VHH binders against Phosphopantothenate--cysteine ligase 2. Designs and how they scored, part 2

Target 1, 323 residues: Phosphopantothenate--cysteine ligase 2, of Oryza sativa subsp. japonica (Rice) (q0j7n5)
Amino acid sequence: MAADPTTGGGEAESFFRAAPPLRDQDRVAGDLADFVARHSGSGGGGRLAGVVCVTSGGTTVPLEQRCVRYIDNFSSGQRGAASTEYFLKAGYAVIFIYRRGSKQPYCRFLPEDSFLDLFELGEESDIQVPESHAAVVKTAIRNYRKAIDEGLLLKLPFTTIFEYLQLLQMVGTAMNCLGRQGMFYLAAAVSDFYVPWESMAKHKIESASGPLNMQLNQVPKMLFILRKQWAPSAFCVSFKLETDPDILLQKAEAALRKYGMNVVVANELANYKDVVVMVTSNGRTTVRRPSKEDDVEEQLIDLLVEMHSEHIMQLNQDVHKLT
Key: E = the ipSAE of ESMFold2; O = the ipSAE of OpenDDE; V2 = 0.75 times the mean of E and O plus 0.25 times the DockQ between their complexes.

## First folded at step 1 (VHH)

Design a15 (framework vhh_8h5u_2; at its last look DockQ between E and O 0.03; V2 from the best seeds 0.00; counts 0 for: pae E 23.5 > 2, unsure alone 60.7 < 65, grease 27.6 > 24.2, SAP .726 > .668, placed apart)
Fold by ESMFold2, look of step 2:
Structure a15 (fold): chain B 323 residues (1-323), chain A 121 residues (1-121)
Amino acid sequence: as target 1 above (323 residues)
Amino acid sequence: EVQVVESGGGLVQPGGSLRLSCAASGFTFSYSDYAMGWYRQAPGNQHERVAIIYTGGSTNYPDSVKGRFTISRDNAKNTGYLQMNSLKSEDTAVYYCVKPYEWSGYTFDYWGQGTQVTVSS
């Protein structure tokens, strides 16, 4: 039962039909419904900011049904985590779809290999933070706890391409009722190919078994489906990352037109922390951080919030449903 | 936890009737927000859909049961029903209540454990 991916809606139906069920789907659906309902009044008529879905980290492609081996589209999640902090600061409620183990909002300063170096034992085995980091850690704890306890941040973890796309479908559908108050900030590194569930080995793949033959199917074009079916009124931001600067902006502009994005953020791999280019139907805007101690995401989010505010009050670019 | 539980199966003579019930729990939305269906499987065969009722209330049946089976639902009880009349020996199977979850053109299914229907004299 080879896939024929030429029809976008049919590709997505085939993908989800072939995917394993999402673990905890009912709890996730309930949490989503509660979160969206809590923030719908804020987005429905006041000057309050909106609701944004931030995707972060990278997907895996399992090679086995009892997944021991997989292909990883690695991303640290730094972009998504930093951007979530700035969206929360700007008054947004955030749905954070993230790869398990990736960088988290308010925790970006933590060492990758030496987490325990942030702590020491004091008198009577009291846990302490060295004075050199105490202020930064206290601020991070306060900001994180406030965001969670006030219901401004909903965190939805994924590992596999199946979980990622299932969550994106659920969130996209749930956010449709927000109309123009919703934003999608799609910074996750998403796999281009996957192994259909029925094609996977049920047990660990043995290296001594000879050649491994596997069918790889192309992941459906979910940006198109999100824009046309799930949340057509939302403000959508996607990312284009290229190693070839000569064609980067041409590819970003092509993606803008093809998928009907409101903004495509163009990044060069070598310097994506320093500079990005926002590509819209109105032109290009270059965003640079002032110094290496600054986050490029601060100014990027400030501009996106302004553009989203204009989108809420009026269209900044045409959005067409081709029917 | 989503749970779909069937009841009402049993042994019946040819020409007889049975009414199957399907109680669904663990959904956030009312029963009317989702489609539901009935499938059956005899040993060695694939599952066959024998009835479906969509969110809007329209129904569909294969020719093998059309006119004999009727699907319905009670939104207040979050419960669906399959009325089976004029039963034949070929209707003998395990019957499953299936709650399709449709989300923006995509379907996810929740299956019950099944209830046996046996038509024999």
Scores: ipSAE 0.000, ipTM 0.091, lowest interface PAE 23.5, mean pLDDT 77
Fold by ESMFold2-Fast, scan of step 1:
Structure a15 (fold): chain B 323 residues (1-323), chain A 121 residues (1-121)
Amino acid sequence: as target 1 above (323 residues)
Amino acid sequence: EVQVVESGGGLVQPGGSLRLSCAASGFTFSYSDYAMGWYRQAPGNQHERVAIIYTGGSTNYPDSVKGRFTISRDNAKNTGYLQMNSLKSEDTAVYYCVKPYEWSGYTFDYWGQGTQVTVSS
């Protein structure tokens, strides 16, 4: 036991000790180790721009251990899915931590409610794609298979806040060896409050009891632990979503300073697909898509990639500091 | 796979203008298909992005060249351009056309040999 639980990480350590075991933890650990080794200096293949962890979609808070009821922080996953495509185009390897059922890279332009309309049956009952959809489907398949087959995209699914934070810890720890070449792009909608796993066993919902009294605990602030313990040299991007534009930029600037982020991307719920504001220690940059047919993520990722390359160029300070 | 030929560089006096061209084979420029950028490198300096045009046609420039440089593309000619006005001695560098989908200056991978721009009297 090396860590002092009363200093800094006590709440985070308590959370992880009490959390339910992560499904397939050993397989996830192996996949992560192999992926990071493949993209590190000793076995990393070609000249990559970097390795980025993209988090995407919304977390759920289960209300019961054998759960049918939950509190959902809904997010479509549009931001994370689109950004993953542009990071891959920019020469990054991507670890994609995503909410099950949220938008996937290369699939976000496909019809959601008309999935079976993408297909028809031939004379031998074989599956065929109608001519009207063939180009979009072929492009999606080519791009997705290339990213997977070249070992540039690792997909890690979550549903609950417990799974999300356990995956974030594992990925953060695994990426620490990449130093300044690592980036975190934290676009997931993360629950602020949860029901502790142990408390759920005692407060199982009884439908005959009338009004339900439920106590929620605050989720530990993992951004502090990411910066202090898991990956202190990485380039970190977080997101601030707000309905009130008057307080959005103030909250983004506060988050930048409080959590030690390199960039906070601020957006309003009403227009998050059209415009974002990048907040840094050097000021604010507004990014706006030219039309509704374009992705705001194209320019956003381009600017972040440039900022990350500047961050990597400071590597000389880290390399020459020996004790 | 994609090959490019940068041209239009040369010696110019301070305050002069040059138009750089990037002729490409293996792809065509289109607002729905590709972005394109220009990077430069002077001896003793790191690579610097000077212009980018995104798929939708929006452009971005660093403060060092904003208002002086203009990036554009011509789909019919399969050619990208960088119009450079009010040139300064600090603009002296080799200029490179960056391949679409590869924005990272960190990789330092360029499609072509570059074109030398020298601003001196």
Scores: ipSAE 0.141, ipTM 0.603, lowest interface PAE 5.5, mean pLDDT 80
Fold by OpenDDE, look of step 2:
Structure a15 (fold): chain B 323 residues (1-323), chain A 121 residues (1-121)
Amino acid sequence: as target 1 above (323 residues)
Amino acid sequence: EVQVVESGGGLVQPGGSLRLSCAASGFTFSYSDYAMGWYRQAPGNQHERVAIIYTGGSTNYPDSVKGRFTISRDNAKNTGYLQMNSLKSEDTAVYYCVKPYEWSGYTFDYWGQGTQVTVSS
């Protein structure tokens, strides 16, 4: 029984209505509008390949409205961070929706626990970088600053499943005007279940009363809505991660059909850094990391950029057929 | 230390004009750092946003001040401005400059100490 597309929309609307409002929603909306407007015009001599929304990191599910405890869908954000760098390199403008505290573009190789080791005080009390780290740090700063200063990177942070989906909706809607020039690279680990806000405990749940019994609801399938309503013409890439390799490809194919994705990238938890499988309507493509020093994302993004280019060109053909 | 300092407030007659300035310091430049807003608080009232300029440069105003107030910025000077024209008695309030700042995925709003604007005959 084909799920009535009309019922999915109602569930999503209900979800958003019940969700807590996004912090600084109007600011986010304004920034998004400006960002999209800046990159929608064909007239700027710049070789912009398109605009891609990259989602990265994992979502949390709060157990309390005044959240102390949550369920974490953990992701380091490595995939999204790396991919953002390669999209920027490929000439895209990037809207980066990311989990707070997750990996950031151009920071992947910087120490996390020894961050201060990147800096030293000079004789005049100036902050400087040791020579041993200078090259790496300079490169990182140069690339990052270029992206920011040129307005090619917009960062939108999230923590909760509510924030994530609200941002996705906003970005999807904002990017709709870009048509086929828009791309979604949905690499975030999104919770499948959540506690509805209206039923959520307001304060910290007390342990003195015994075992905690809690019902989690299924998160509405927003990918379908993205494809059908928010940005119907955009090129959409999603990820499927499984721990069981025997079901991975089947699930990826099912997801492709169910949500109408252009590409589903299938990966196993055990080797997601080494190998991924791109699943499309035309078949499967395995992408392997050439060496331990390389990123699988480099090849993956190259392929996706090609596919997106083809996607854009199809529009031109359709316009010519109508004229 | 991050600082936001408002100036330019004062006493003005109805129909008059004032230009407020907001000097921000201590920020590290980022794309998001170009955004700023002006808020006002009249005695007994809540804070009201009267103007916002987004990172990309677009602006938004409530109907109460639309057409009379203009927000702008000089990025080189790290200074924001609020041009207020056709001032009314209802515009009497303390005006605050608000500067958003993103760090490590967190957004902070820095508020100035405010500047008093009094519109009176």
Scores: ipSAE 0.050, ipTM 0.541, lowest interface PAE 3.5, mean pLDDT 88
ESMFold2 (binder alone), look of step 2: mean pLDDT 77; pTM 0.788

Design a16 (framework vhh_podentamig1)
Fold by ESMFold2-Fast, scan of step 1:
Structure a16 (fold): chain B 323 residues (1-323), chain A 118 residues (1-118)
Amino acid sequence: as target 1 above (323 residues)
Amino acid sequence: EVQLVESGGGLVQPGRSLTLSCAASGFTFSSYWYGWYRQAPGKQRELVAAISYGSTLYADSVKGRFTISRDNAKNSIYLQMNSLRPEDTALYYCAKDQYLEFGSYDYWGQGTQVTVSS
């Protein structure tokens, strides 16, 4: 049987209908609508470069409705956090869908496991930052507060696969009105399989004597639905990581064709901090960091911004094209 | 280089047992979930069992018969298959969580053949 986009949409609708309610859904919807509306028009004689949804970190799969057990996908969130900084620097507004506990923009160089080492006590127990860290901390605070206070960064947290996909649907649908000005940068590590909410035990699973028995279902292919239904004019970027460069490029090209992505960012595990390959319908572009002190994300985002600008300009080209 | 290498497949009679092993290298083993998948002739690849640190999941078709386990000291994943049936005949693949910093969706071993026949 041939695959049908309508059938894929039906699977997604079933997933969302059966999913647990999203925490603070009405507030998220309001914040999102306000954020998109704020950035859909011209501002003070200049225009924003674009609006990007960055997804970051890894999803969890809960095993119980009254949850005490999860399957956890490990992702530091380094890629999404770094990329968010560079998108903001490039003049974008950013909707940051992130795993709770993952790396945050502007905090990547701060100690994770030694939070209290960032501070010292002065006379009369006043809190201070040691001189050795003061410049980095001040820069982080300044950049972060500026982005939040100027309404350029909207942070939407998730933990579970259900929360992630519900947020992606809400953001995709809300950004549709931005047309070609919208971009999706899909760097989150997303579970392939999940336990359906309605099939879960309502209470803690007792397994004192034998193996845990659970129904496993495939997660619906949301990239296809995002591209075909939720935000069809947006510029879409997805990610692939493999050990074999020949397989990597085959997989990247397959994803580009199958899901209608504008760019697939392909990376080999052996050198993922140093090199990425951007795969498009027009060919491949290799991006290398100049040194180990640099972020590969800096040049990657610069190139994606150029490509997105071309994508936006295609509307004028399409109007003037000849048959 | 990240590698997953399966072993332990073979020809076995119905009602017998096999243990599959998967040796992992090139990454921090304890931080991820792992799964066993299978592909029967003419069918799509399906998840059989999954394991994270301290937790296991099974497909309905194998529950009560198969047991997944891990040995962090040996960087290995195992699938103990009891009461094998002809319908368990398939190429069995080991997969890690397909997710490092870039959200990979396709990382598999080469597979090991299991044939259940008299």
Scores: ipSAE 0.000, ipTM 0.132, lowest interface PAE 20.2, mean pLDDT 77

Design a2 (framework vhh_lunsekimig_d3)
Fold by ESMFold2-Fast, scan of step 1:
Parts: sequence; C-alpha cells; structure tokens
Structure a2 (fold): chain B 323 residues (1-323), chain A 120 residues (1-120)
Amino acid sequence: as target 1 above (323 residues)
Amino acid sequence: EVQLVESGGGVVQPGGSLRLSCAASGFTFSSYYLYWYRQAAGIERELIASIYSGGDTNYVDSVKGRFTISRDNSENTMYLQMNSLRAEDTGLYYCAKWGEYYPSDLFDYWGQGTLVTVSS
C-alpha cells in the first residue's frame, strides 16, 4: 500500500465516483440548497449566530453489496444530539448528519428500547402521556417542532461510510457560500478503513468456498478536503477519543495542525460525559460539567459559539497566513 | 522539492542506544512541527515523538524517559536519541512533516524510513 499521506483531491474523487449512489440524492440536494439559501440570501448572520453542520453517530463498513455483514464503528450519538440542542438554543441553524438509530435532539431522555412505555391509552383509546413524563415530552415536542417548522434544523440520515462521506461532501460544498459564518462540528465516529463497493461480493459470503480474505482500503482524508476545497473559510471542530490521556492530547495537537482545525475536542473514553479538553492554536481549555445532571456540551457549545463569533469578526489572525 | 531523509538505523542489542537523524530540505524547516513515526510488521504507522517549532516535545508513554527528540534549525535536521532499547522498539522509523492550515502547506511529507532492529 502507498504510504504517501498527500491530500490529493484524486483520492476523494475516486472514492465518490466508485461509491454506490446515495438514495434520494436529488431530493437531499434540493433540501440542502433551500436550507442554505434560506440562511444566506438575506445576510443570515444578522438573524442567526451562524449555520453549523453537526455529524453524529458511527459509520458502518458493509462487507457485501447486498449487506448481511458490517464492520460497525459504534457511537450512541449522545454528543451530537446534545450539541445540536445547544446550538439551536444559541441561535444557530443546524444541519444534522446522523446515523440512523442514533440519539436524536430533544429525545435523549427516551429509552432506546421502550418507546411505547412513554404512552398509555385513555378511556376512549386516545393516546396519552403519563403525568410523570408530560412536562419533558411537551418541551421536547415544542422545541423540536419550532426548529423544524422555522427551518432551523435539517436532518440527513446515514448508515454506511459511503452515505456519510457523500452527505459530508454535499453539505460542505453547499455551505461554502456561507464563508466564515459556517461551522463544522464533526462528532461522528468515522471508519478508518473500508471495502471498496465495486470489489464487494454481491451476496452473502459463503464459508464453503474456503477461507475469507478481505482487503481493506484506507478511507480518504476527508478533513483535508473539507478544509482545502469544500469549505475553506468555515470554523471547523473535530474530536479525538482515546483511552490513554497522554496520547490523547498529543493526537489532538497533531490533528489540529494536520487538518487545519480551529478546535480539536479531546476526551477520554472513561470520562467523556464529565470532561473534555478544547485544543486550539492558542492553548488548551478544560471543560468539566458541574454535576452528573448537567451536560458537558452546554459549556462546550457556549465556548465554541464565542470562538466562532471571533472567527466571523476576523479578530484572530493566523500566523501561518503571514509566511 | 521537499525531501526528508532518515539515517542512523541499524542492529543493536537490548539495552543499547541509537541516534536517528532526519535531514530536511525544500521548506521553511524552523516554522513547522516535525514528527517521528514507527511502523512494526502488520501494524499501522504510530506517532512516537513530536517537536514543535518552538522546541516543545511530546512522546508516547512507551518511550518517555528513554527517547529524546531534538531539532537543529541551522542544519535543517531533526534527531531521535534512543536509549535503553527493547525488542518492542524494532521497526521502520519515519520522519514526517504534516500539512498545516489552509491556505498554506497542506501536504504531508514522509521520509523513506530507516530500519531499527533490537535483537541479540
């Protein structure tokens, strides 16, 4: 395998040309174009804090074109869902690219496998919410419906690495016209390796045919393409999750420089709900939730919103642009 | 033309020492972070040490206290001093410059690698 780590656009272009067609691609493109135009055509920054693309959940790598087997890069979607709520609260319009079945904004209190337990039947077989849940459910419905009805939340689902990267490309290119008012909050757990679609078995792999030999290719460096080509002026936030705290900060600092991120959010698997470290060119900021009842995302988003505001106002001058 | 050329690899006994060098050309050496990676058979390249433009250093836990990364900006050369070598340190050692910030140099550059074998 080639060890060349160049950011050549040919890698991304080859990936997209060989990928299976995205279902409902034309409808997604139309919805996305309308959403972006709604928030940019009248100088949307005067009404909104900005427009953010939040990616959430984990990608899967199919092993067969008619999938029976997958490699799953599991993520609950907790961070992306919670962050979307706080971005909407902060006055952003949000494009939410999410793994089907992952946690949704305003629905994080719902049990994964007990949706019907939220309801009961009344005397006339009407659907009712028990009094113990009524306030939380009403607030969720009001916030969700307001976001959708006012055109502030666009939801774009994915399952596979192919769908994810196709959606990211479409959103990145569509948001380019927003310039510095665009933000990317890249919290999805993305597969590092995949099986090319065109080289996959069409049907279930049969053990009777002998040993299974799979060739995995490295997923192209899409963060470079996002920064270089799709949305070069946007405020970009990426995530690093590690088990070793010493390696975590080293990898976060490396990713900041390698991918040209404005912020890398570093968190340990053991305590990711309790504490995160924001790594920027100016240093590190530790964010810790005050209690187990609080979201670390609340303070994280407040700080990112402030940093994004500075980015929009061009208050920060990147020293690398002066050389 | 950007080039990174490693040297100093070889065969050494456990507990021994080696000094690797990475000679760089074709970019403003003093302005960039520089990295040492290691690749063992069947494993992806792993970042083991980094040195910032200002001289600050980072290491993975397995090499802390044993390896020292340094740079000489006047000679456009980065070094890795390896002490107390173990069999697990065996591998190809690469120096690298990562791409940095749009619109400046977004290209990653790698050396060819130098082989370190720790064996008796």
Scores: ipSAE 0.000, ipTM 0.186, lowest interface PAE 16.5, mean pLDDT 80

Design a3 (framework vhh_podentamig1)
Fold by ESMFold2-Fast, scan of step 1:
Structure a3 (fold): chain B 323 residues (1-323), chain A 118 residues (1-118)
Amino acid sequence: as target 1 above (323 residues)
Amino acid sequence: EVQLVESGGGLVQPGRSLTLSCAASGFTFSDYPYGWYRQAPGKQRELVAAIDSGSTLYADSVKGRFTISRDNAKNSIYLQMNSLRPEDTALYYCARGLYDWTYEFDYWGQGTQVTVSS
């Protein structure tokens, strides 16, 4: 009963069949296919360390088809944006699935409420960057342009849970041909429940008209489907964020076993910027940033890159251990 | 209805080879990891080999001699057994796993007997 796999597959199929069409789906599919093909074989190019899909930011659950009201699983996108920079530095090509409005790679220095303070106007109304910010902005532009222009960074935006899961399915399926060279770094905050698209009111919900009638369905377990169907040989990293440290590691270990993750990164809400715990079948590794000026993501990505390299180099006849 | 049916067992001389097959039906074959278990008379059932989406695993007692493989198009699992020893004598079971990397199984076939003797 508890182990009937057709139940999960049927739920996912129902979700995708009922989902609204992804805007520009054909263009996204083309861009994705070109990006994957560019990094799966080379005649004139150097070999990359790997290709990683980084998911970043939080999903929204719309309550009506025009998306006037929604439930927001907001995340700043700090972890995904920082990790993307370190993956690019480590020689990866990155597919960045991100929430619109969340933090972007190389733009984490931008102030939340004072973006325009980074610029000033010259006497001919030309846009200038003050000397105090010039070095940081120039470095950001240079790194970003290099990543985009060399075809090393593909950015795929989402807002809703429907867009997110459709993009994840497309990316997972497209990356399947990369086998063990593929990595999934699933740092997005994903909604646990959603309102089916076909069940939504097409007009604004009027709360003054009586009780809100809202049907919530559980979001299909995409980690399971990603691992078993879309990209089964990829290196998969998922995240667990909890307020209670006693259940955090228990949940991380359960997710590792249940979903077949290679690594679960566990962090407490109170200190997620300072420390994370990497949970694997071989044990736990604590990663701490040396100072508040450093990124915990730097050491985290270095360790994941090492683990992924081992995963790529693994031959099936070298596996020795059993249950 | 989940069905796993083993075949290919029999009597074989020490040092020879034998291939076991397992035919699966009643579910989407490609979605699962698989394993081969064996049970000798009076002993505990042991996992001999497992195959998931990214790797294979072998018991130390059979590593280098046995090879597990899968054919998604034929909904079949195979166990190629080389350099057979008398201690390999057992009833061999095909098993369907719950998830990759967990090595936890939920369904087993009825088994096929392998006897290694002169």
Scores: ipSAE 0.000, ipTM 0.110, lowest interface PAE 18.7, mean pLDDT 78

Design a4 (framework vhh_podentamig1)
Fold by ESMFold2-Fast, scan of step 1:
Structure a4 (fold): chain B 323 residues (1-323), chain A 119 residues (1-119)
Amino acid sequence: as target 1 above (323 residues)
Amino acid sequence: EVQLVESGGGLVQPGRSLTLSCAASGFTFSYYAYGWYRQAPGKQRELVAAISEGSTLYADSVKGRFTISRDNAKNSIYLQMNSLRPEDTALYYCAAYSWDQYRGPMDYWGQGTQVTVSS
């Protein structure tokens, strides 16, 4: 058989066919298969609340095949990194698809520009953490090592829109066997437009004053393909960020209907760290952090975990009703 | 109340083309995704094509032959069917997609339009 049967869209198929090969694809496929197998069925059982794919950070659109110039859909990765910590705390296994260089789980509060100031040299030139930071760092190390060593956190890096969508397809397809126990938490800032790989300059674009007059193709809306083909029974959460709060909620409701999301998390750019609005078919729920020392993600994840549990329970009730 | 009304079906010879239309009313058209399904006698209803904002999805049996499109100004979706085969004979249904948090996907259905490919 030359190719596997598929119900993918024409635009999606063209995108994947023309995309450059994913770096270390076989290793990623192996790691992903092992991770999903470890946490599926009887292995996951009563010990896990579920398996979630968290996407985090922003995609880049390369303008050249060697990726010297690019358009960046910037995101720090704060939302995805914080949410991953809370999902792990809630008893989930996490597949963390992240932009290289974005914030990592358990490292969000470490000094970026003065990282070495976090360490001291002792009398024997051993590396030490100052007493003022020791408790926070020890907690971070313990939580991170537990998640990695127990196989509860799988980290999959991307930089380009091509890598991101290839990883999302692989993860979506692999998680399909989890049915309703699977969750997608799609917090990455994804480019709306891209330059097709085959139409790119192989060398650096000539340096000239003024803007590029390049026309971009639209990125296929993979949320629809994820929902209809890759993982139709999964609990899907997407994000919408806007400047105008009225248009934001209207767009969130449209996305819920068009793409079949279980939840759309709506954020206003001015206050996204303080407040989110969860939009569902049952209405809107506003989540506000109690203080600037708190994460809005803590209550957000608690509510999503509760909703996901109900999603799983509804399937079980329906199965019992049929038998 | 949501209403979907299909038209454009009929009797056609193999290798020819037909365009099906679906007129939607009773809701905000641009907020929904849409699909075309078909049901041949004795078979389960199957997805032929679906459309959302800028994305399309096709059954393997119709890829390269059928094209789905939408016109938000006219509150309509279309299915352009090329290179028709006897196997395409079925009652064709238009659907609008809705989602329930607990029950998952729910579809609103039209009454259908018959397509018969002779021979």
Scores: ipSAE 0.000, ipTM 0.342, lowest interface PAE 13.1, mean pLDDT 79

Design a5 (framework vhh_8h5u_2)
Fold by ESMFold2-Fast, scan of step 1:
Structure a5 (fold): chain B 323 residues (1-323), chain A 121 residues (1-121)
Amino acid sequence: as target 1 above (323 residues)
Amino acid sequence: EVQVVESGGGLVQPGGSLRLSCAASGFTFSDYEYAMGWYRQAPGNQHERVAIISWGGSTNYPDSVKGRFTISRDNAKNTGYLQMNSLKSEDTAVYYCAKDSYYFEGQYDYWGQGTQVTVSS
């Protein structure tokens, strides 16, 4: 007997019903509604190339309801932060769903562990930025303030898998009214397994409590739900990261067909900063940065922007419609 | 039949300008799989990429020509261009256009006969 296709919808509904309440849910809903309305192409004010949701950083899985222990899907957030800068440069409005503590747009080159080295005390004990850093810091401030003040960048933080999926559902649903003008750029490292909230220990698990016994459930396949329910007309880009190059492209092609993605960006862990492969229904495009001073994201975003423009027109280079 | 034909080369004095053209047949430069680039080879030197344009229109140039050369494309005419300004004696070479991978040098699918650019007084 053949196995049925894996369904995400019923599992997703159960996940969201059992999840802990999202912090600041009403405020996030209001901010999203205002942001989407401001940039709606169906209204009189929409003039952007598009609106993109960029997800960035890694999710955590809490092991206790009063969280002390986590399983962490580490990601620096480099790709999402860099891509956000290039989408803004390309004339997009960006909803940036990010892991707290991950790399931020325009701040990728700032010191992480030597924050105070960014500053000096002047002769009169005033705080100054050293001249060697002043130009970079001023450029970062100008670009960041412009994006925020012009209402082109909305930042939504997460830490847990629960917060991440709740935010993605809210953003996906809010962006549905944008139809084909919406894009999802799903670069976050998302947990495959989680501990259901109702199954968690209420208090910290003591180190002397004996053997740890936990039930891990598979996280619902969000890509199915995004494509079928939340934003079926949007341009969807997902990422496939593998350590094994022999299976990378096969898994990317399988994900493209299985989840109905417009593009799957395939990258190896060993060289993800240097090269990516864009997999589409029409074939593969390899993108490599020219030097270590360049971002691979610059050309990647340029290509995606062109593909999205064709998708909005319901056309591609072969006169085929993209789903 | 797949073919590229480069044209627009010639003799020019230092500081002068030339515009090169690349006409393609049997394929399109706007295919998302590949970028269109300009390459040059001077006697005794290896082939050098001097300009590349992606499907989406992003451009890249090596330091040797940055600010002096501009690559462009007319998809309706299936023709690529290289505008060369402030030419130097070091720019003397045979110039080729090719359909290539944006970041993987040497993966040329198509290679024309080239067009000679000579910069001398």
Scores: ipSAE 0.000, ipTM 0.112, lowest interface PAE 19.5, mean pLDDT 78

